# VH-VL binders against p42126, part 19

Target 1, 258 residues: p42126
Amino acid sequence: QRVLVEPDAGAGVAVMKFKNPPVNSLSLEFLTELVISLEKLENDKSFRGVILTSDRPGVFSAGLDLTEMCGRSPAHYAGYWKAVQELWLRLYQSNLVLVSAINGACPAGGCLVALTCDYRILADNPRYCIGLNETQLGIIAPFWLKDTLENTIGHRAAERALQLGLLFPPAEALQVGIVDQVVPEEQVQSTALSAIAQWMAIPDHARQLTKAMMRKATASRLVTQRDADVQNFVSFISKDSIQKSLQMYLERLKEEKG

## First folded at step 9 (VH-VL; framework fv_bebtelovimab)

Design s33
Fold by ESMFold2-Fast, scan of step 9:
Structure s33 (fold): chain C 258 residues (1-258), chain A 123 residues (1-123), chain B 109 residues (1-109)
Amino acid sequence: as target 1 above (258 residues)
Amino acid sequence: QITLKESGPTLVKPTQTLTLTCTFSGFSLSTSGVGVGWLRQPPGKALEWLALIYWNDDKRYSPSLKSRLTISKDTSKNQVVLKMTNIDPVDTATYYCARRGYKYGFWPYFDYWGQGTLVTVSS
Amino acid sequence: QSALTQPASVSGSPGQSITISCTGTSSDVGGYNYVSWYQQHPGKAPKLMIFEVSDRPSGISNRFSGSKSGNTASLTISGLQAEDEADYYCSSYTSSTYVFGGGTKLTVL
């Protein structure tokens, strides 16, 4: 079980805790469990909001699982990327109120998850940074993720952040607007409960239609281009130079762990 | 080769519980992302989805029938079981089990189907 | 009752092309690319012909193609053959539920 769901009794809220050790990497199994867990909550009338957080503080999610992107078949890469797209589409367009309670480092794919939420709270710990740092690894954020960041912090800030692969410490994250609130680490959970209650005070019908209206253009762009985006990803990741770089990086990580 | 086959009673009386078993081969319900679902088709009518069970034991039910349905699996036997309580003549249909499956990733389609079993509800 | 609207019947002659429509709402057909098409011959199980609006499973003829415009998905069968005579059902997956069309009977004259 990689996703723990704790219902918050009569509040209409569930807390979804990431438990995919060591760093909540978005493996194919974890991606699939996240989507299925979200859909289960969406179909349960007792829940109107979900708080996403890590079971263990320190790392919210380290992002994409590089072992899914190296030494595998083109069919595996296609399936993996379709799963990544699916998670983003389901989270970004969810009819539930989503709040990220970011109790750890939040780079790359972790930031992807956080960016889909309606509200983001980051623990005030200088070790916990958030951002789309793909370029520092020699890879690029897909257009739909670029669009998501741009919609959140604006075009100029997003371009600088994406080109330089910036990870924002808490103060800078708040300043640039990639997170909505920065609080002491011990207050992240209670702050998330307060925030989600505020969003849930709005009648579901009006809130859901407004969210759909605001997000439709961005989501539709990926829906229309899903297969082309998959082919672009598979072609890019399958390049010998990229595979070699990923293999070297994974071997280095394995040596450090051993 | 992937195969699924439905088994169970062909004649059931009103108010009884219908139990149907799907036995499959050529894939495992321990594989991440794979599921097995149940669908039905009354004579001359459209297909209707009933329930789905995933490899991780997550379950989905048709909202209109949820109170009457229970789906379960035995991964070691390659079996999925559907139970429908308080059966009624309107439940007369051909019942199908089908694989919701993709070895890699999320894929909400039924790619392989059993032959179907006709269940008639009458006294 | 079917959530998706299909014509009850369609007909064509061998070698012609026919199109079957499937109309839903912005929350199903229009909202996601989870449209699939199933072919069913009398007395047999449905067979997946198209998934994700326009993709074909291995072994399905390229004479079968799918598309979508707004809230309407379409199945097109080119070079119509006698064996194509069957019932065709569209389906969409949304909010963890499957909805089906009422079915279209294709007659090959």
Scores: ipSAE 0.130, ipTM 0.657, lowest interface PAE 6.1, mean pLDDT 90

Design s34
Fold by ESMFold2-Fast, scan of step 9:
Structure s34 (fold): chain C 258 residues (1-258), chain A 124 residues (1-124), chain B 109 residues (1-109)
Amino acid sequence: as target 1 above (258 residues)
Amino acid sequence: QITLKESGPTLVKPTQTLTLTCTFSGFSLSTSGVGVGWLRQPPGKALEWLALIYWNDDKRYSPSLKSRLTISKDTSKNQVVLKMTNIDPVDTATYYCAHRGYKSYGFWPYFDYWGQGTLVTVSS
Amino acid sequence: QSALTQPASVSGSPGQSITISCTGTSSDVGGYNYVSWYQQHPGKAPKLMIFEVSDRPSGISNRFSGSKSGNTASLTISGLQAEDEADYYCSSYTSSTYVFGGGTKLTVL
C-alpha cells in the first residue's frame, strides 16, 4: 500500500500520507493509488477536505519516477505521461478542499502535487525546497504545469523560475508566493488542520463552483490537448541524448548509494 | 478473452436481501487498476450504476443506494458478490456485472466487457 | 445520481448519417475525457462502442465516431445499416459517481 488514509470523519477531513519509499517518486503504481484514494474520499460524503503529506518527514515527493522514463518502450512513456496528466486533472479539479502539508523536499513532480492544492504549508527547514527544477535536469515542464505555476506566482516570477529551474528554500518560497505559510516542522500538521477548517467553513456549493470557475480555463486546455501533449512528451523523452542523460543520472545515483 | 456471468435468484420477495454473484475469466482481480462493477436496468429504463470493487478491495457505491449495498470479492474463485438489502418491487431490473476498463497508465472509468445480465423480479 | 441529457429518439435511412448528443456539465462531460457510448439491442447486454470520447474498442466499425465540444458529447453513425437499430446510452464519470444518459432509440427506416 503506497497511500495511507487516516480519516477524521467527525471533522470531515482525511489525512492522505504518501508512503512510497524511498522518496515518494511518482511511479505508475503510486499514481494509480493516489487517484483511486482521492476518488474514494470524493465518493464518501463524510469528507469535505484532505490534507496531503508524507508518512515520513524529509521528502514530500521527489517527483517523477525516472525509471518510468528511461529504458522503456514509447508505449510505456505514453502510458506513464497519461497517468501523470490524470493525477493533475483529478487533484486540480477536485471538489474537496486540498491542503498540502509539505514536511519534506518538494521538487518537480512533488511541486506539481503541491500546486494543485488550495493551500500550501511548508516546514521551515533549509533542506526542504520547492520548485519546478526540470530544466536543471535537461527536461521541460509541460504547458499545463507551467500554467499552474504562472497562476500561482505570476508570469514573470514563473518564467524566471522555470527557465532557471529554481528550487525555493522556505523564506523565498513564502516571498514568491509558491507557498502560503512557513512554520516550524513540528507545527506543520496542526497548521494544516487549522487551515483546512477555515476553508471548510465556507458552504461547499459556493466554494466548489468558485473553484471550478477559477480553474476551468487551465484544466480545459489540457483536456482538449491531452493526446498532443502525450506525443510531445514521448517524442522528447525518447531522444537518444535524453535517454543517455537519464541513464547516466540513474547510474550515478546507484553509485552514490551503493 | 474476458467473460463475465451473473448468477442468483430470479424471483425475490419484498424486504428480503438479494445476493448476486459475478463469475469471471480472462483477467485477475489482483492486477493493479482492475475493477468489477455492478449495474442494473429496470424494464424499459436507463442504465444505473450500483457499485464497483477494485483489485485492492477498495469499494465504491451509488450515493442513493449506498445504505442498501455491499460489494465483496473472492479473488481465488474469480467472483464478485453484490448484496442489496430491503428489496422492493422498484428494484425489479436486469442486473449486470462488468469489467472496468483499464489501461497500463492507471485507469479509465468505462465498462468494456459485460455479463449477459440476470433478470430479477421482485414480487408484489 | 445525475443524468446526462440525450434525445429520446432519432431516425435515419440506410446509408445516411445520424448524430446523437449527450449534454452534461463541466464536472462530468466538460471537465474530463471520460465519455463512453454503449449500444443495446433488445434483450441483450450493452456493448461498448466508444470510450474516452472518441476511441473505439477493437472490432468496432469506423462508421461509429465520437466527439466532444464543451459540455456536449456526440456519437455519429455514418452509412447507417439495419443492424444499427438499437438504444444508445452515453455515460461519463465524475469524481464521485458514474452517470448515464436516458438513452436514445435509433430507428433505421
Scores: ipSAE 0.305, ipTM 0.728, lowest interface PAE 5.5, mean pLDDT 90

Design s35
Fold by ESMFold2-Fast, scan of step 9:
Structure s35 (fold): chain C 258 residues (1-258), chain A 122 residues (1-122), chain B 109 residues (1-109)
Amino acid sequence: as target 1 above (258 residues)
Amino acid sequence: QITLKESGPTLVKPTQTLTLTCTFSGFSLSTSGVGVGWLRQPPGKALEWLALIYWNDDKRYSPSLKSRLTISKDTSKNQVVLKMTNIDPVDTATYYCAHRYKYGFWPYFDYWGQGTLVTVSS
Amino acid sequence: QSALTQPASVSGSPGQSITISCTGTSSDVGGYNYVSWYQQHPGKAPKLMIFEVSDRPSGISNRFSGSKSGNTASLTISGLQAEDEADYYCSSYTSSTYVFGGGTKLTVL
């Protein structure tokens, strides 16, 4: 099981823990399990909020699984990217209150997950950075993820962060507004429970309609051009130069960790 | 190659419990993201989804039938079992089990069993 | 009735294009990109033709295409062939379940 769901009895809250070792990479399997778990909670009237965190502190999620993007067929790349789009659409438009309790490093796809949440809490550990660092790997954040970051920290900060592939340490993350709170690591869970209770104090119908209104334009941009985005991704990732770069990077990672 | 086959009684009396077994090959229910669903089709009518079980034992049921349905799996036997209580003539249908397609969030069913016709009559 | 509305029948001649509609609400077809289409020949199990509105599984002819506008999804079959004669069912996600259309019988004249 790659996702553990722990109900907080009586509070209307579930804690969803990522458990896809070693670094919670967004493999096709993990993406699928995340969306299925979210759907189950959305269809259970007992739950009004979900806290997203890692089962193991140290890494919230390292982001996209590079092995899903290298040495595979174009059909596989298309299927993988559609799964990434599905996770983002489902999380971003969820009627549940979503709080990310970021108890570890949160680059790239990890930041994608965090950015879909209504509230973000980051452990005060200089080893835990958050950001969309795709350009450092020679790849590009998709427009819908760029829109999500821009909506969160503003146009200029987002442009600088995306072009340079910045990963923000806790103090800088708070200053730029990519996270809402920075607390000692041992307080992350209790802080998340306090934050989600505050959001859940608002009547669901009013909160949900406001969230939908605020997020509709951003979500609709992807909904109307999903196929074009998939084709753009497949075309880009399939380039010989990109495939060779990814293969060399993966081989180097194995050498360093093996 | 992925294959599924339904088995169980073809004739059932009202008020009894219907038990259907889906036996499959070509995939494992221990693989993350894999699921098996049950659907039915009354003669000349539309398809109706009944239940679905995922590799992690998560279960989904049709809301209108949830109180009557139990889905379970035996990963070692490559089997998924559906039980439906308090059977009624209106439950007469061809019952299918089907494999969840690997791609796409929503469970799309890419491989289906041949179906088994279950007639509910005195 | 079925949760999703389809025409009971549609017909065409070989080589023509036909379109089958599937109409729901903003809480199913209109709210999500999780529309699928199944083809069913008499006495056979359904076959997945389209998923996520417009995607084809491997091995499905590009003569089959899907689209959606508002609360209505459409399946279009171009270059109609005799073997396309079958029942076609749409399906969509809703917050609580799967919903299916009533089915459309395609006759190839």
Scores: ipSAE 0.013, ipTM 0.584, lowest interface PAE 7.3, mean pLDDT 89

Design s36
Fold by ESMFold2-Fast, scan of step 9:
Structure s36 (fold): chain C 258 residues (1-258), chain A 123 residues (1-123), chain B 109 residues (1-109)
Amino acid sequence: as target 1 above (258 residues)
Amino acid sequence: QITLKESGPTLVKPTQTLTLTCTFSGFSLSTSGVGVGWLRQPPGKALEWLALIYWNDDKRYSPSLKSRLTISKDTSKNQVVLKMTNIDPVDTATYYCAHRGYKYGFWPYFDYWGQGTLVTVSS
Amino acid sequence: QSALTQPASVSGSPGQSITISCTGTSSDVGAYNYVSWYQQHPGKAPKLMIFEVSDRPSGISNRFSGSKSGNTASLTISGLQAEDEADYYCSSYTSSTYVFGGGTKLTVL
């Protein structure tokens, strides 16, 4: 199982733990299990909030699974990207309170997940950075992810971060506003429980309608442009220069592993 | 290659428990993302979804019928069982089991259906 | 009865095109692209014709096409043939549940 759910029904909270070794990459299977687990919690009246974290500290999620984006067919890339879009849509528009308890590195697709949440807590460890670093790999964050970052940290900070592919260490992440709290690693879980309790103190109907109202324009833009975004992704990722770059990066990661 | 077939009683009395079995072939209910659902259709009426079971034993139920429904699986026998308690004449319907496939991650569609079994609840 | 609204019937002549609408809300049809269409001949099980608004399963004729605008999904059948005469049901998946339309009876004149 790639997603562990630790329920506390008395508190109305579930802790969703990522367990997709070695680095919680967003594979097709992991994307599917995340969406299914989220929907189960959304449809269970016992739960009003979810804390997202990694089962093992060190890496929250390394982001997109590069093996899903290299050496495959155009049809595979299209299917993969649709699955990524579905995860973002489901998390971003979830009626549950979502809090990310970031107990590890959080680049690219990991940051995508964190950005969908209502509140973000990052462990104070200089090895744990968060950001959309796609440009450093020669690829581009999609417009809906760009919109999500811009909504969170503002236009100028987002432009600088996206163009340069910045990964923010904890102090800088807090300063720029991509995370809401930075705490000692051993306090991340208790801080998340405290934060989610504050959000859950608000009546569900008012909180949920406000969240929907605030996020509708951003979400709707992807809903209306899904197919065009898929075609743009497939066209871009299929370029020989991009495929070669990704292959080289994967070989480098393999060498670093052993 | 994917096939499903429903079996169970064709006539039941009010207040009894209806037990239906879906026997399938051509896929494994151990494959990540795969599920089997139950749906019904009263004579001349629309389709109604009842329940779904996933490869990981995760279960979903129609909210209006949840208190009456139990879905379970036996992966070794390639079977999914639906139990509906306190049967009533309004439950008269053709009952279908259907495959929900894993494709492109989250894929919530019924692509292969059993032939259906008509269950009549006596007046 | 049904959560999604479809016309009770539509009709067309061989070779013509018809369109069947399916109207829901912003929380179902409008929220996600989880719209599907099923064809059902009398006494037969439903057959998946369209999924994810506009995609076709392998073996389904390209005469069948799907689209969506806001809270309304549409199934279009071009080049009508006698064998297209059937009931058509739309469905949407959201919040771990499936909702269905009331069905549309297509008559090929």
Scores: ipSAE 0.409, ipTM 0.748, lowest interface PAE 4.0, mean pLDDT 91

Design s37
Fold by ESMFold2-Fast, scan of step 9:
Structure s37 (fold): chain C 258 residues (1-258), chain A 123 residues (1-123), chain B 109 residues (1-109)
Amino acid sequence: as target 1 above (258 residues)
Amino acid sequence: QITLKESGPTLVKPTQTLTLTCTFSGFSLSTSGVGVGWLRQPPGKALEWLALIYWNDDKRYSPSLKSRLTISKDTSKNQVVLKMTNIDPVDTATYYCAHRGYKYGFWPYFDYWGQGTLVTVSS
Amino acid sequence: QSALTQPASVSGSPGQSITISCTGTSSDVGSYNYVSWYQQHPGKAPKLMIFEVSDRPSGISNRFSGSKSGNTASLTISGLQAEDEADYYCSSYTSSTYVFGGGTKLTVL
């Protein structure tokens, strides 16, 4: 099981803990378990909010699983990318209050997850950075993820961050607005519980309709061109130069582990 | 390759509990993303979804029937069991079990179906 | 009860094309690409013909195609053949629940 759910039905809250060792990479299996776990909570009227965090501190999520994007068939790349789109759509449009309790490093796909939430809390540890660093690996963030970041931190800050592949340490993350609070690591969970209670104090009908209204245009842009986005991803990732770069990176990671 | 077959009583009396077993081959219910569902079709009427069980034992039920339905699996026997309590003549239908495909993380369709078993509810 | 609206019947002659509509709401058909189409011959189990609005399972003829516009999904069958005569059901997914259309009887004249 790669997703642990700790329910508190009396409070209307569940804590969803990522447990996909070693670094909570978004493998096809992990993406599937995340969507199914979210859907179960959405279908259960006793829950109004979910806190997303890592079971083990240090890494919230390292992001996309590069082994799903290298040395595979075009059909596999298409399937993987559709699963990534599905997670983003489900999280971004969820009727539940979502709070990310970021107790570890949060690059790339980890930042994708965090950006879908209504509120983000980051542990004050200089080793824990957040950002969309795809360009550092020679790849690009898809337009719908670019839109999500731009909606969060503004056009100019997003352009600079995306072109340079910036990972923001805690103080800079707060300053640029990619996270809402930075707190001592041991206070992340209690701060998340406090924050989600504040959001849940708002009547569900008004909060949910406002969230839908604010997010509809961004979500619909992906919904109307999902297949085109998949084909763009498959054609890009399948390029020999990209495949070689990813293979070299994966081999470097293996050599570091021995 | 993938095959499913329903088994259980063909005649049941009102107020009894209906127990149906789906036996399958060609896949494992321990594979991440895989699920098995139950559906029914009353004579001359539309298909109706009843329940779904996933590889990780997560379960989904039709909201209108949730209080009457229990779905369970025995992965070692390649079986999924559906129980429906307090059976009524309106529950007369052909019952199907079906494989939920997995490809894009989440796919809400049924790609392989059993032949179906007609269950008649009468006094 | 069917949650998705389909015409009760459609008809065509061999070689013609027909289209079967499936109308839902913005919460089901309109939001995600979760539309599936099933073919059912009398006394037989349903057979998946289309999934994810427009994808075909292996072995399904390219004469069958799917599309979606707003809250309405469509199944189109080109080059009609006698064997296409069957009931067709659309399905979608909404609120963690599978929903089905009432079914359309296709008659090949």
Scores: ipSAE 0.198, ipTM 0.690, lowest interface PAE 5.9, mean pLDDT 89

Design s38
Fold by ESMFold2-Fast, scan of step 9:
Structure s38 (fold): chain C 258 residues (1-258), chain A 123 residues (1-123), chain B 109 residues (1-109)
Amino acid sequence: as target 1 above (258 residues)
Amino acid sequence: QITLKESGPTLVKPTQTLTLTCTFSGFSLSTSGVGVGWLRQPPGKALEWLALIYWNDDKRYSPSLKSRLTISKDTSKNQVVLKMTNIDPVDTATYYCAHRGYKYGFWPYFDYWGQGTLVTVSS
Amino acid sequence: QSALTQPASVSGSPGQSITISCTGTSSDVGTYNYVSWYQQHPGKAPKLMIFEVSDRPSGISNRFSGSKSGNTASLTISGLQAEDEADYYCSSYTSSTYVFGGGTKLTVL
């Protein structure tokens, strides 16, 4: 299975562990299992909060699965992008308290997941950077992801980060506000449990309505133009220059692995 | 191609347990994201969803009927079984099983349906 | 039993267009795009015609189209044909549950 759920019903919390080797890439299968797992927890009254983390430290998630975006049909690209939108919509609008316990590198689509959460904790390890680095691969973050980052760190910081494809090491991540805490790696899980308990101390009705109020405009913007965003993605990714760049990158990765 | 077929008793007495079996072909319930659901339709009335089982054995139930329903699968036989306890004349309906496909990631739609089996509840 | 509101019946002549509405709430039809439409001929199983508000399964005629505005989803059938005469059901999926409309009987005059 690609998603492990460890329940603690007494605390009202579940720990959702990513287990999609080698680097928790957001494949169609992994995206589907994440949404189904989240939905199950949302509909189980035993749970009020979820901590998202990697089963193995080192990589939280490397982000989008480039093999889903290269050498495939336009119909496949449309399906893939719709799945990415679905994960973001479900996480961003979830009534559960979501805390990301970032025990590994968190670029691109990994950062997408982290940004949907109510609270982010990053292990203090210089190898674990977080950010939306799409531009370094010649691709762009969609408007709804841009909005999510901008809502988190502000317009100017987001513009600089997105244009340059910045990945923030822990100290800079805390300073810019893309994460809420940086702690020794061994303390990430206990810090996440402490943080989620504080959020769950608030009555669900008030917390959930406030979250919905704060996030409705951003979420609705994607809901009303999902198909247009899919067509924009398909048109962009299908360009010969983009396909060639992705193919070259994938071939380099294959050579580096042996 | 995907096909599903319902089987089970056509006449059941009140208070008994109804057991229905869905036998399918053309897909595997081991495939990530795939599920099989059960729905019913009383004569002349609207469709009502009952239960869903996913490839990983995760289960979903209609909130109003959850206490009466159990859904299970047998992957070796390509079968999904629904049990409904304490049956009542109001449960008289045509019962359908349907495929929930993996397309576009999370895809909560029933694209292929069995022909349905009419279950009459009467003393 | 149904949470979504549909008209009980609609009618049209061959070649015309008709629209069937499906009204829910802001927490279902208004929030998510998990709206689907099913066609059912007498004595037959339902057939998926539209999913995700406006997408068509392969093999479904482009005469069938879906849309959504606020809390109301709509199924439009253009160029009506006799074979379109059937019951049409809308459905919405939210919170791990499916809700269905009461159904609309389409008569092709």
Scores: ipSAE 0.437, ipTM 0.781, lowest interface PAE 4.1, mean pLDDT 91

Design s39
Fold by ESMFold2-Fast, scan of step 9:
Structure s39 (fold): chain C 258 residues (1-258), chain A 123 residues (1-123), chain B 109 residues (1-109)
Amino acid sequence: as target 1 above (258 residues)
Amino acid sequence: QITLKESGPTLVKPTQTLTLTCTFSGFSLSTSGVGVGWLRQPPGKALEWLALIYWNDDKRYSPSLKSRLTISKDTSKNQVVLKMTNIDPVDTATYYCAHRGYKYGFWPYFDYWGQGTLVTVSS
Amino acid sequence: QSALTQPASVSGSPGQSITISCTGTSSDVGGYDYVSWYQQHPGKAPKLMIFEVSDRPSGISNRFSGSKSGNTASLTISGLQAEDEADYYCSSYTSSTYVFGGGTKLTVL
């Protein structure tokens, strides 16, 4: 299992723990298990809220799995990117209250997951930064992810963060508004339980309709442009220069492991 | 080739429990993302989804029928079993089991179907 | 009732094209790419013709194509043949359930 689900008895809350070693990379298998686990909780009326966290502290999620993006066919890249879009759509539009309890580093695709949540809590550890750092790697955040960040921290802050590929340490993350609370690492879980209880105090119908109303425009932009976004991704990732850069990076990682 | 076949009683009396077994080959219900579903079709009417079981034993049920349905699997026998309690004449239908297809994980569609078994409910 | 709306019947002549619509809501057809189309001949099990709105399973003729606009999905059959005469069902998925259309009877004249 790459996703552990622990019910919080009587509270109507489940804790989803990421367990895809070594760094919770968004592989096709992990994406699949995340979506199916979310569906299960949405289908079970015992649950009204979900806390997303890592099983092991240190890394919340390192983001996209580079092995899904290198040395494969264009059809594989298209399928992978459509799966990434599906995870974002499912999380962003979920009727459940979603709280991210960020107990580790949260760059790129990890930040994608955190940004879909209703509330974000980050452990106060200078090694745990959050942000969309794609430009530092010579790649570009897709428009729907840019929109999500912009909706969260505002246009000016988002443009600066995206162009420079900023990863925010905890104090700066709170100041810019990409996270809602920064607390000692040992308090992240209890803070998440307190936060989700507050959100769940609101009647479901009113909360859910308000969430849908607030998020419809952003979600609809991707829904109407999914295929174009997939083709843009496939075209970009298939470039010889990009493939060579990814291959060199993966070879370096293998050399470091043994 | 993926194949599925339904088996069970063809005649059931009202208030009894209907038990249907799906026996399959050509895939493993241990593979990540794989699932088997049950659907039915009353004579001359539309298809209706009943239940789904995933490789990891996660289960989904039609909301309108959930209180009457139990789905289970025996991975070693390549079988999925559906039980429906308190059967009624309106439950008369052809019952199908089907393989949940997916392309890269979580697109929900049924790509291979059993031949179906007609279950008539009458006293 | 069926959650998705399809016309009860459509008809066409051999060699022509026909289109079958499937209308839902933003929470099923409009919100996700989960639309599937099934063909059913009398006395037979349904056969998957289209999945994920527009993808074809291996072995399905390219005469069958799918599309979606807003809350309405469409199945188009070009170069209509006698063997295409069948019932056609659309299906979509929300986060909690599969939903089906009422079915469309295609008559090849």
Scores: ipSAE 0.029, ipTM 0.614, lowest interface PAE 7.0, mean pLDDT 89

